# Miniprotein binders against b1l550: the designs that were tried, part 159

Target 1, 279 residues: b1l550
Amino acid sequence: MRLPEELLERARDIHSEAPSHRIKLDRVGSFGLKVPVEFKGFLLLAEADVWVSLPEGRRGVDLSRQVEAIYELSNPPKDPFSLCREAAISLLEKLNYADSSGVSIRFDAPLQDGESLKYYGVEISSIASDEIINKIRVEILGMTACPCTAELIRAYKSSEIAATHTQRSLGILEVSTKAEHPDPDKLASIIERAMSSPLRTYTKRPDEGGLVIRSLSNARLAEDVVREMIHLFLEEFGHLPEDTHILAAVRSMESVHMHDIYAERSFSLDEIRKEISSH

## First folded at step 15 (miniprotein)

Design lc23
Fold by ESMFold2-Fast, scan of step 15:
Structure lc23 (fold): chain B 279 residues (1-279), chain A 95 residues (1-95)
Amino acid sequence: as target 1 above (279 residues)
Amino acid sequence: SPEYRKLLLEAFKLIREAKKLLEEGNPEEALRLLEKAFELAQRAFELAEDDPRTRMALWLMAFIRRLQAEAYKKLGDLERAKELLEEARELAEEL
């Protein structure tokens, strides 16, 4: 059903009215939009959020113009980095009352895993004002093995390879920068290399045994994994602007506990560089 | 600088008008406004005294070049559209 367009001429312009309370809102937008993206040769279904700031004197935003901004730019599908940046700029262009705009795009990224594929989580954002801040968050599962229990079992049995509990651990790297988004495959690689071992989509028994032995021989605390992730990040991405902000975190789904262990560190490149050089 | 912000806002205004003209089937007038928008974005680029503002201006210039390419496609000038898309790609990738 479609109402007569004459009603648009008579109806109040609700969005442009003064609000009941003169309070600025930081993010008002359309969330959970489905958009196709092209990522490294793959056509993927992504989920997007788009938003703008709303000034204290305006009651609402025209949400249809937000949806137009991202959909105009997503057909044909393009890489999610360009889509985030361009849509954020388009939102500022279309909605002149906004001080800032933002776009986030989430998808599962394919990663070559032997003869198969595995997937890791990616969220890419661009926030535009007088400048653009680009964010990327990568999450990938790996395996950790407990060094504390390994040491206890080694003392008990004097084995060359100590038995210990292993578990899946989620590694997280989030980067906020005024430069271009870092390559998510490189971030995923950093996380996997920091773990006791990576996880596989498909293994035969000999490969599975090798993965377990690798993990046991490289036992790591969640705290160890976070520190190694930071070290590897600095080796790969230390060239980014000094005000680049990073979150490195690990959530270990401990197989011997009913709860998880979590470790994290947030830092800017200038902060961590000074900290490391002072020791 | 205040001048930098003013240039960005004026460019955005021209882009909005150009997009309306493209929708209305007037790509020639849209191109005139987009070229003015590009000049404003380029001036913002010249006035930018830090990397974040320089990047914003570059990405805005790239955005305008893509809109110009769309206008030339509507005019049937596919060679000019291709050239503008290559310029947009180069601008977006500049360090």
Scores: ipSAE 0.037, ipTM 0.566, lowest interface PAE 6.9, mean pLDDT 85

Design lc24
Fold by ESMFold2-Fast, scan of step 15:
Structure lc24 (fold): chain B 279 residues (1-279), chain A 95 residues (1-95)
Amino acid sequence: as target 1 above (279 residues)
Amino acid sequence: SPEYRKLLLEAFKLIREAKKLLEEGNPEEALRLLEKAFELAQRAFELAEDDPRTRMALWLMAMIRRLQAEAYKKLGDLERAKELLEEARELAEEL
């Protein structure tokens, strides 16, 4: 049942009214929207959040216009980066009282892994005002091997390939930039190369043995992985604007502990260059 | 910056009107609005005093060119549509 549109003539326009308290809100929007996206040849179901700033003199936001903004741009499905940027800008067009707008899109990105696929997490956002800021976060699992236990076992048994515990580790790279979004596959590659070894969806026994041997031969602390991620990031993306902000982090799900180990570093490109050049 | 923002908001309004016209089957009128929108976006580009504002204006110009290409496809002018898509790609590469 649809109520008659004539009722709109008699109803108050609640959203345009003065609020009970003259307080500006930073983000007001529609969260958890399901949208189709096209990513590198795959049609994926993504989850999106859309929001705008609300001035202190206005009671509410026209939420239907927010949903309209992203859905108009998502049919037919397009790449999530263009969708993110275009929807953020469209929100400012549709909601002229807003000082800023934002869109965030989350999905699991497929990555070819031999005959199978593996997946890594991607969250992108674009925040628009009189400029646009793009943010991307990539999370992918890899394997780490403990060098401390490896050294202890090596001393005990005098083996060339030391036995040690291995575990899943989650690598995280987050980039905030005024340039376009970095390629998430390249970010995922950086994370995997920083690990003791990558993980696979499917392995046969000889391949599994090889993966383990690779990890044991390349044992790394969480701290080692973060430093290597930063080094590899600078090699690949050092050309980004100097005010680009990066978070590099690793959460190691230690197989010998009930708790995880976590290491991180946040920096701007300007900051890290000065740090490296001063030593 | 105040003039820059005013130009962007006016361009956004014209783009919204043009999109509605394209959906309603009036690509000729949409093209007129999109050309005006492009002029406004180009003026915003000229007033941009920093990289983020320059990038915003360039992105908007690229979006307008893609919409113009869609309009020309609806009019059966595939050659002009292709030229506009190539111009949009070049603008996007500046991002």
Scores: ipSAE 0.000, ipTM 0.260, lowest interface PAE 11.1, mean pLDDT 84

Design lc25
Fold by ESMFold2-Fast, scan of step 15:
Structure lc25 (fold): chain B 279 residues (1-279), chain A 95 residues (1-95)
Amino acid sequence: as target 1 above (279 residues)
Amino acid sequence: SPEYRKLLLEAFKLIREAKKLLEEGNPEEALRLLEKAFELAQRAFELAEDDPRTRMALWLMAWIRRLQAEAYKKLGDLERAKELLEEARELAEEL
């Protein structure tokens, strides 16, 4: 059953009415939208959240207009960075009562892994107000090996080959900047290079042995991985504006514990440079 | 391009400031800021080397034209408002 369109002329415009309480809301929008995006030659299914700020004197947001805006911009599919930025700006244009808008897009990014593909997590956002702030979060699994246990076993056995526990570790880099979004493949590469070894989608026994030996020969604490990620980030992205904010983190799924180990550091480029140069 | 980013952000800041002036009932000052914003967005467009940057600059230019039309409408200049809306439509069609 479809109601006649002329009923819309008689119906109250609920969203334009005064609310029960005059309270501003920071984010009101449509969450969990499925949108196609084109990423480095791949057509991917992404999930998008779209929102705007709502002033204290307005009861609601025109949610259907938000959905129409992002779908118009996603057909034909385009890169998720342009979609994110353009949709955020479009929302401010279309919803003139809003002081700010935002768009977040999440997807699993393909990464070449020998003859196969592996995937890492990407979440990007653009928040538009008097400035455009672009944010990207990359998460990828790698392997770490414990140097403390390696040292104990070396002392006990006097072996040249390190024996220690290895585990999956999730590396995280999050960047918030007024510049364009950093390339997520480069962020993923930084995380993998900071680990004891990368993980593979598929390995045969000789290749698996090689990854384990690499990990054991490059044992690193979660704290070591975070510091290395920061060092590598500064080499690749130190040219970004000084007020760029970064979160570097590692969550190690410890094979000898029933709990995880976590290490992180948040910083601005200005802050970290002053810290490193202070001697 | 650092210059492209600088121009886009400056244009966007002026757009947001002009929008607040329109809401406050100052369309004349809003038009002054919007004219400057358009010049900045146009220069960003000229520096754009790829499709995403080109579309972003065009989007801002179209938005500026629509805000200028709103300002002229508030000033009672309906003919100029109509011309600006047509320019905005043409810019949006390039997207």
Scores: ipSAE 0.013, ipTM 0.415, lowest interface PAE 7.4, mean pLDDT 83

Design lc26
Fold by ESMFold2-Fast, scan of step 15:
Structure lc26 (fold): chain B 279 residues (1-279), chain A 95 residues (1-95)
Amino acid sequence: as target 1 above (279 residues)
Amino acid sequence: SPEYRKLLLEAFKLIREAKKLLEEGNPEEALRLLEKAFELAQRAFELAEDDPRTRMALWLMAEIRRLQAEAYKKLGDLERAKELLEEARELAEEL
């Protein structure tokens, strides 16, 4: 049922009223919206969050205008990077009282893996105020193998390939920059190259054995993986603005423990270059 | 300001159209739209001089310069592309 629009003439505009307490809110919006996006030839169902700042003198945000803004820009579906930036700008222009706006879009990105596909997690954001900040987070699973146990078994049995435990490890790269969003496939590639080996959607027995041997020949601590991710990131993306912020992290789901191991480093490009050059 | 917001929305629309033209292989038409977009963004910048939205206008001007550089690169004018990338960097550094 639809109520008559004439009721709007008699009803109070609640959103424009003074609030119970004059407190500014940093993010008010619509979270968990389902939005189609076009990503590298695939039509994907993504989840989007949209928000704006709310000044201390205004009771509420017009949430329907937020949904309309992103809907208008998502039909037909477009790439999530353009959608993110365009929607953030549009929100700021449509909602005159807001000092800042933001859009986040999350999806599982397909990655070609032989004749099959595997998927990695992507979350992109654009935050608009008196500037635009673009953020991307990529998460992909890989394999790590323990060098400590490998060394112990090698000492016990004088074999060139030491047995050790292997486990799934989640690699994470997050980049915040005033430049365009980095290519998530390149970020995923950096993470996989830093691991002992990548994971596959499916393997035949000879390929599975090869993957395990590769991991054993390239045993790495979570700390090793984070350092390698940073090294590879600087080789690929060292051209980004000096104030670009990066988070590199690994969560290793240890097969011999009931708990995970976690290693991380956050840094700006300016900070890390000074640190490395001091050696 | 209503004038400021209208100018930014018009500039943004032209940028969106220009990006599509670049993807379709029409850099000449893209440059025409980007020239107009820059004019609008610059006018918005003038109107919002003491407003936090001044830096939004600067960001759009920088983005327009980057897109113009991409268009000139596709046209084979690498020298002009370099000049535009330097202008984009200068505008972005004011953010």
Scores: ipSAE 0.000, ipTM 0.233, lowest interface PAE 12.7, mean pLDDT 82

Design lc27
Fold by ESMFold2-Fast, scan of step 15:
Structure lc27 (fold): chain B 279 residues (1-279), chain A 95 residues (1-95)
Amino acid sequence: as target 1 above (279 residues)
Amino acid sequence: SPEYRKLLLEAFKLIREAKKLLEEGNPEEALRLLEKAFELAQRAFELAEDDPRTRMALWLMEYIRRLQAEAYKKLGDLERAKELLEEARELAEEL
C-alpha cells in the first residue's frame, strides 16, 4: 500500500531543516547496499557503502539520491574501481550541500590457482572532495612456518630440512593514494610471495607434501613476512606518489598457542625511503 | 578553490549525460556534451593549485577522451577515434 500522493504536498522537508545541535557530521549514508560488479571476467555481488558529509546547519541527507547514484552507475555492471570513483563524484554532484563524499565496495576476489579457484578479500574506497583519495585493502591467507622450532628440531635430528609447526597467516596490504587504485591481484601476489608458502583450495597428497616442504624450507616469522611484503611492495609500486600511505600487516594463527601473533607497519613512501637510506 | 570544484562537478554531470546518450545510440549529441565537459575539465586543470587537484582534472580529461573515442567508433570515424585514444594515453602517462 502506497500512501496518498497528496500527503507529499503538505509534508515538511525534514532533511533541509535546522538540526537540534549545530554539529557537522563526517559520514552519513546508506550502508550495506548490494551491487553487481564485473571483476576480471567475473560477475560478482559486492557490498557497498555510500556516504556524504553533512554540514552543521542541515538536519539530514537525502538517502534516496545516494541509492539512485549507485543504481545508475551499476547498471550494466562495471569494474568496481570505476564504479567507486564515479559514484563518489556523482554523490557530490547530486548532493550539493556536501563537502565530501565516499564510496566503499567489498567483495571476495576469485584468483585462478591451477585448475581450481581460490578467493581473497578486497575492499576499495574513493573519497571525493576537490581531490580523490583512493584506498584499497587486500587480505589473503597463506602459510607460515616457525623458524625457532625448526632450529630446535634441526639440532635434534641433524636434518637439512627441519620439522616445525605451520599455521595459517592472514596477510594484509592497505594502500591509500591520490593515484588510481593499485591492482589487487598484484597486491595479493606480493602477500603470497612474502609468506612461507601460498594456500590452495584443493591439493592431492604429492602437491600437499610439496607445499609443506616449501614452507619448512622457507620458515618465516610474522615480522619477516611484514618486512618482505614492504620490500616487494616497493619493488612493484614504488612509483606511486610520495604521499601514498601503506599498511602492511600479518596475523599468524599460531598452531601451538591459544592466541594469534600480529605484526604491522604503517608508512608513507617518503617516510620509508628515508628510513631505508639511513640504515 | 570553489570554482575548481564547481567546474569538475559540472564536467562530471555532462559526462553522465553523455554516457546515457551513448547507451541510447545518440553518439552525435554525446560528442557535443563531451566536448563541453573537456573544456570544463581543462579549465579546472588550469585552476588546480596542487598535485591532487591536477591529477583529478587530468583523470577526467583522460576519461572524456576515451568516451569521445567510443563515440567516434560508433560513428565509424576510426581515424578520429584512434587520435583520441592516443591523446587519452598521453594524459594517462601524465598521471
Scores: ipSAE 0.012, ipTM 0.423, lowest interface PAE 8.8, mean pLDDT 83

Design lc28
Fold by ESMFold2-Fast, scan of step 15:
Structure lc28 (fold): chain B 279 residues (1-279), chain A 95 residues (1-95)
Amino acid sequence: as target 1 above (279 residues)
Amino acid sequence: SPEYRKLLLEAFKLIREAKKLLEEGNPEEALRLLEKAFELAQRAFELAEDDPRTRMALWLMAYIRELQAEAYKKLGDLERAKELLEEARELAEEL
């Protein structure tokens, strides 16, 4: 049920009024919106946050215009990178009082794994003002095997294949860049190759045994995984602008502990190259 | 630069007015304003001194071309709409 539009002629425009306190707000918007996206041939349901800056002299943001901006651009569904960028620009156009806008889109990305599909987490953002900055975060689970316990068991038993504990590890790569968003499938591949072995959605007992043996033969500390992720990232994406900022991290859910192990490094491409070349 | 930002804001103003004209059933006048907006965005592109501002101007130009395509679609000129969508794609893929 809609009220007559004639009521708007005599109603106060609350959002345009002066606020009780003249304080700027950095992010005001609609969070947790459900939007369809097309990703590499798949129609996916994504979750989006949209926001704008609010100047100190304005009481509120026109939230309906934010939802309209996303709705208009998501029908028909398009790739989430274009949607993110275009929505950020559209928000600045529609909301003339804003100094900046931002859009974040989150979804689970399908990844072909043999004859199966598995999924990894993707979050992309575009922040627009008189410039545009793009950010992508990829998270994927893999397996790690402890080299310390492996070495102790190998010494104790003199065995050809050491026994050790294995665990799920979450790999994280986050990239902030002046260029286009990096391909998330390539980021996911880097993370998986840095681990002891990838995880599977389906496997038979013989294949499962082979995966475990592979992991045991490629035992890695969380610290090893982070360094390998950085090495592989530089091989694949070393061509990005020098001021590109990267976060590489691993959270190992240690099967023999009540707590997790975490290792992380953040850097710019310029910074890491100088560090590596000094050694 | 201050001139760059002024050009972006003026383009946004023209886009809002054009959208209002489209909703009121005046796509011909909307197209006139959108072409002016495109010229302003192109001038902003010329003034951009770094990659993020260059990209912002290019993607704004693409956005304006998409709006012009929508206007031509409302006029029943599907061929012109298609040409504008192709221009928008090319602008978005630049750089």
Scores: ipSAE 0.364, ipTM 0.781, lowest interface PAE 3.4, mean pLDDT 85

Design lc29
Fold by ESMFold2-Fast, scan of step 15:
Order: structure tokens, then sequence, then C-alpha cells
Structure lc29 (fold): chain B 279 residues (1-279), chain A 95 residues (1-95)
């Protein structure tokens, strides 16, 4: 519904007024926006959040300018990393009272799995101020096999192949850096290589048997998986700036228990290199 | 814990020997070994403070009680077998 122009001209600018309390807000914005993105040849519908900081002397944020910033840059669809960075910068240019801006984009990333596709979770963010900080979180399911039960059954049976319980495990790598976002396919690969075996979307019995045998031959604790993820990350991404922060984590959904096992480590590249070199 | 692993391996060895005795039709000797296995598994369980991966001892205790029930069924003592199956179920519910 259009209102007469004379009413709009006489209306107070509520957002520019002083607030009830002079308190700075860290994030004010539009959350849950649907935006199309192009990811490695796929057109995907992603979910985006956009926000800015709000100074203590200003009552509100112009939300229409936030939506405009991301939608102008999303047509035609582009890669989510460029969209994330460019939208964060655009928000600061359009909203001159803000000290910082941020954009987060979430989607399920397709990954080739034989003749089919499997999917892993991706969330990327860019936070702009005097510099840009880029963050990416990758989550992918894999399989782990318990080495403790394997050792007990192997000793009991004197078998060449250890039998043990297997379970689904969620591997997590999160990276925050001033450099460009790391390639999520490489992060997903690191997680899968650290696991006892990857999971498949579709497999026939002979292939399924191969995955089980692979898992049993490569039994790993959640703690082993986290350490291996860190080792593999340093091999692939050790060139990133020293102040890059990483979270490596595994949540093992134990098949013989009603609860999960969780292991994690957060670190900066500078911190982990000093730790490794001191031993 | 090295002690935890040692207790579980000894319990598994006794369970293996007891299962052979049950297959050979000697449930009386099987029960003797299974009771010793239960004592070892219980000691291992007492060492398994707050680590879910060391809860293997609890599963072994339940499994041993199930095997003891099988042995008592072969001896015709259905009441004792029923009591042991109930104890096995209670132990398994703690998992």
Amino acid sequence: as target 1 above (279 residues)
Amino acid sequence: SPEYRKLLLEAFKLIREAKKLLEEGNPEEALRLLEKAFELAQRAFELAEDDPRTRMALWLMAYIRDLQAEAYKKLGDLERAKELLEEARELAEEL
C-alpha cells in the first residue's frame, strides 16, 4: 500500500533518533534470507544472514539497505565466497554509521560419490571492519571403528582382521582467517581421510563389505581423528597467516552407548607450531 | 589403564573357555569359569571412571550373566536361569 508523499515527508526518521538507552549493539540485521548461489557448477538455494553494528546513539538500522546489498550482488548467482565478502563490504558502504558488518551463508555442498552425489554442510562468513575476516565451517559424516573393542576381540579370536563396533561420526573443521576462505572440498577431504572410512550415499554389498573392512583395518578413537585432522590440515593449509584460528572436532555417535563421544581442539597456526616444535 | 585391559583380556579368555565347555556339554565347569570371569569384569568396571569407552566391562558382565543362564537351562534349573536373565537385562539397561 502506497502512502501519500506528504505524510512520508513529515514523518520522523525513527532509526536516526536517539535510543531509549545509549547501548551499542554488536549485530543487527536480516536473518534467514534465501539467496541463489553458484557452487562448483551447481545452482543452489542458500540461506543468508546479514548484519551491522549499531552505535549507542542511533535507535535503529535501515533493514531495506541490508537486503538491497546482498540481493544486488546475488543476481546473477555467483559463488558464495565472493558474495559473502562483497556483500559485507557493500553493507559498510551503504550504512555509514556502522563500525562493522557481517554476512553468513549456509548451504549443503554436493560432493561426487562414485556415480551419485553426497552432501556435506558448509557455513561461510565474512566480517568487514578495517580488515576482512573470513570464516568457514565444514561438517561431514564419516565412519569410525573402536580400536579398544577391536583389540579385545582380536586377542580373543587370534584373528588377522579385528572385529569391532562401527559408528557414524561427525567431523568438523572451522577456519577463521584474514586470507580468502579455504576450499571446503579440501576441508571435507581432510575430515574424511582422518576417519576410519568415508560414508557413501549408495553402495552394493561388495562395496559395503570393502568399506567395513577398510574401517576395521583403520580403527580410530575420536581423539585420534582430531589429531589426524590437525596434522592433515597443517600439510594442506599451513601456508595461511599465522594468526589463522582453527577448530577441529569430532562427535562420535557410539553404536554401543546411549550417548556420544566428543573431542575438540582450537588453536592458532602460531600456537600449534610452537607446541609441535617444543617436543 | 593397563590394569583395566589386563582384567578384560583375562575375562574374555575365561568366557571363550566356558563357551567351549557349554558346547561340549559341561555346563557345571562352564559356570565355574563364568563366575570367575564375572569377578574380573566387575573389577574392571570399578576402574572405568567416567570413560564411556571403558564401559566394555559392563557389557561383559551382562554377557556373562546371559551365558550363566544358558548353563542353568542345560542343567534344568529354570528358576535360577530366569533370575540370571533378569540380572543380565538390568546390567544391559545401564549401557
Scores: ipSAE 0.000, ipTM 0.079, lowest interface PAE 23.0, mean pLDDT 80

Design lc3
Fold by ESMFold2-Fast, scan of step 15:
Structure lc3 (fold): chain B 279 residues (1-279), chain A 95 residues (1-95)
Amino acid sequence: as target 1 above (279 residues)
Amino acid sequence: SPEYRKLLLEAFKLIREAKKLLEEGNPEEALRLLEKAFELAQRAFELAEDDPMTRMALWLMAYIRRLQAEAYKKLGDLERAKELLEEARELAEEL
């Protein structure tokens, strides 16, 4: 059942009314929308959040116009980067009382892993105001191996390949830039290369043995992984604008502890270059 | 393209400043900023390398035309406001 359209002409426009308190809001919108996207040849179901700023003199946001903005641009499915940027601009066009808009799209990205696929987390956003800022966050699991325990066992058994505890570690790279979004596959590659070894979807016992030996021979602290991630990031993406902001982090799910180890560093490209060059 | 991004960034800054001027009751100054913003958005359109970049620039150009129409309405120039809304419609149809 649909109510008569004539009824809408007589209803109060609640959203255009003055609010109880004259306070601006930074983000008001529709969160958790399901949107299909095309990513590197894959059709994926993504989750999207869309929002706008709300001025202090307006009570509410027209949510239907927000949903229209993203759905008009997402059918047929397109790449999530273009969808993110275009939808943010469209929100400003459709909701002209807003001084900023944003779109965030998250999905699990497939990554070729031999004959199978593995997945890593991607969250892309575009925020439009008097500038466009593009953000991307990539999270992927890898393996780390403890170098301290490795050294103790090596000394005990006089072996070059020391046994030690290994654990799953979550690597995180987040980039905020006025340039276009960096390629998430390259960010995922940086994270995996910084780890003791990558994780695999499927291994046979001989291949599993090789993976374990690789991780043991490349034992790394969480602090080591973050520093290596930053080093590799600068090699690949050092060309981005100097005001590009990066977060590099790792959360090690320690197999011998009831708690996790966490290490991170936030920096701008300008800041990190000066720091590295100081010595 | 770094130049494309720079042009969009500059256009957005002018648009936001113009919106504040419209809110404050200075539509004439807003129109000057919006015309500069349109030139920047049009240049970005020329530098667009793919369809998504082209559509972004077109949406921005249409949006600027609608803001200019609002400014002319505030100035009492309804005929110029109508012309700008028609230009905005044509730009949106291109999408």
Scores: ipSAE 0.005, ipTM 0.326, lowest interface PAE 11.3, mean pLDDT 82

Design lc30
Fold by ESMFold2-Fast, scan of step 15:
Structure lc30 (fold): chain B 279 residues (1-279), chain A 95 residues (1-95)
Amino acid sequence: as target 1 above (279 residues)
Amino acid sequence: SPEYRKLLLEAWKLIREAKKLLEEGNPEEALRLLEKAFELAQRAFELAEDDPRTRMALWLMAYIRRLQAEAYKKLGDLERAKELLEEARELAEEL
């Protein structure tokens, strides 16, 4: 049902009124929007959050203008990086009372895996103010094998190869930069290469035991994986601005424990270069 | 493939320009750009190597047909608009 437009002229503009308390809010917006995106030739249904800052003297945000901003730019579907950046800018243009705006887009990214596909998690953000900060988080599962148990079993003479426990480990790389978003496929590749072995959706004629043997021959602690991820990241993305911030983390779902092991490091490119050069 | 992606990006550029022309009240010029966009999307469809790429190209072709229908509606040609919407439906059914 559509009410007569004349009612809008008689109704108070609640959003423009002064609030009961003069308190600035950092993020006010529409969360959980469904938007189509094109990612490397794939049409995907992504989930988006859009927000703006709200000044202390204004009661509310025009939420319809937020939805309008992202939907106008998502038709036709475009790459999620351009959508994220352009929508954040559009929000500031449409909502002139805001000091900053932001857009986050989340989806499962397809990755070619032999004759099949596997998927990894991607969340990208753009935060606009007097400049744009682009953020990307990539999460992908791999396999790790415990080197401590491997060494103990090798000493005990357990089989044709050293035995140890293996488990799924979640690798995480998060990058915040004033440059364009890094390629998530390259971030996913860095994570997988740092693991004892990648995981597969389907294997054709390879021995499943071959992946296990590879993992056992490349046993790594969660701490080893994080350090290797940082090393590989610097080789691929060391050209980014010095104030680029990175989080590298691994969550190992230990098969012999009821709990997980977690290791992480946050750093700026400037910080890590100085640290490495001191050795 | 690089060629597939290039064709899709060129088609999308034409679609955005055509959509702006429709909003500005120039459906005649929008139709010219949309027809070129359709040719590019069709070529991308022919180059598609897997189901997701095929679906993306088909979706663009269907979307272009819907925009052409909007343009003809603005020109007062309701019969041509209906034909284009039916073509869009048929393209979507191939998904």
Scores: ipSAE 0.000, ipTM 0.130, lowest interface PAE 16.2, mean pLDDT 81

Design lc31
Fold by ESMFold2-Fast, scan of step 15:
Structure lc31 (fold): chain B 279 residues (1-279), chain A 95 residues (1-95)
Amino acid sequence: as target 1 above (279 residues)
Amino acid sequence: SPEYRKLLLEALKLIREAKKLLEEGNPEEALRLLEKAFELAQRAFELAEDDPRTRMALWLMAYIRRLQAEAYKKLGDLERAKELLEEARELAEEL
């Protein structure tokens, strides 16, 4: 039931009042919303954050309008890329005191793996001001094998069979661009191809042995994986605007250590092309 | 299954084409595509082997019914539009 309008007429509009301190806030919003999205034929329950900037002269944000904006656009469910962009724009239109708005949507993306599915992490965002910046972050697990230990064991045993430690490694690609979001399946593919081998949801013993042998035969340092990811990214997405920013990273969960190894590189397309051309 | 995905993606393609036709003022052709889309979504529902896929097919069926209702409203058939909205509601309740 709605409250009588007479009560609302006498209530103060707290949000539009002057704050206790005249300080601008960068992000004020509704975080952890559950939103259905349509992704490549799947209905997924995603988690969304929506926010706007708050000027120094305004006490609060109309949070109900933020929730209304994203839920109006998510019913019926649509692809998370369009939802992200449209919701960010809608927030600026509905909350005219804001200088900027943003939307982030996180979900586990299904990827066909033989007759099964495996999942990789996706976070998509759009930040709107007088321009729109689209970001996507893809994280997927793969396998790496140590080439240093492999070479030592091969030398000592006089054997061509590689023996070394293997571990799960998390590959990360993050792209920020004024163009549309890159296809996350292609980003996931780049990461997997840069690894010693991919991981599987289910495998029989013979197939499991094959993955291990593949990894051992294709031993790579975390540094090797990052460089290969960048190389493959440039082959697939070098057509993006020159001011596109990329982060490529690998976190190797070392099986022989109590700590992880981490390697990363961030760059713009303009920066990396100049670097490669000078070498 | 691969067949489930193919049916669902084909239905989504028909929905996008139908929405464009509705925007262009051709509700008759939109209804033809939406009817085909519903048949594909219903078949995908029958092939769904897990809860997320079942829910996706049901959502798609409900969405198609809502678009068909919009098309009938544009044609001035308010009675048929109302019937389709009720079918969409019943399908959505299963989610």
Scores: ipSAE 0.000, ipTM 0.153, lowest interface PAE 15.5, mean pLDDT 82

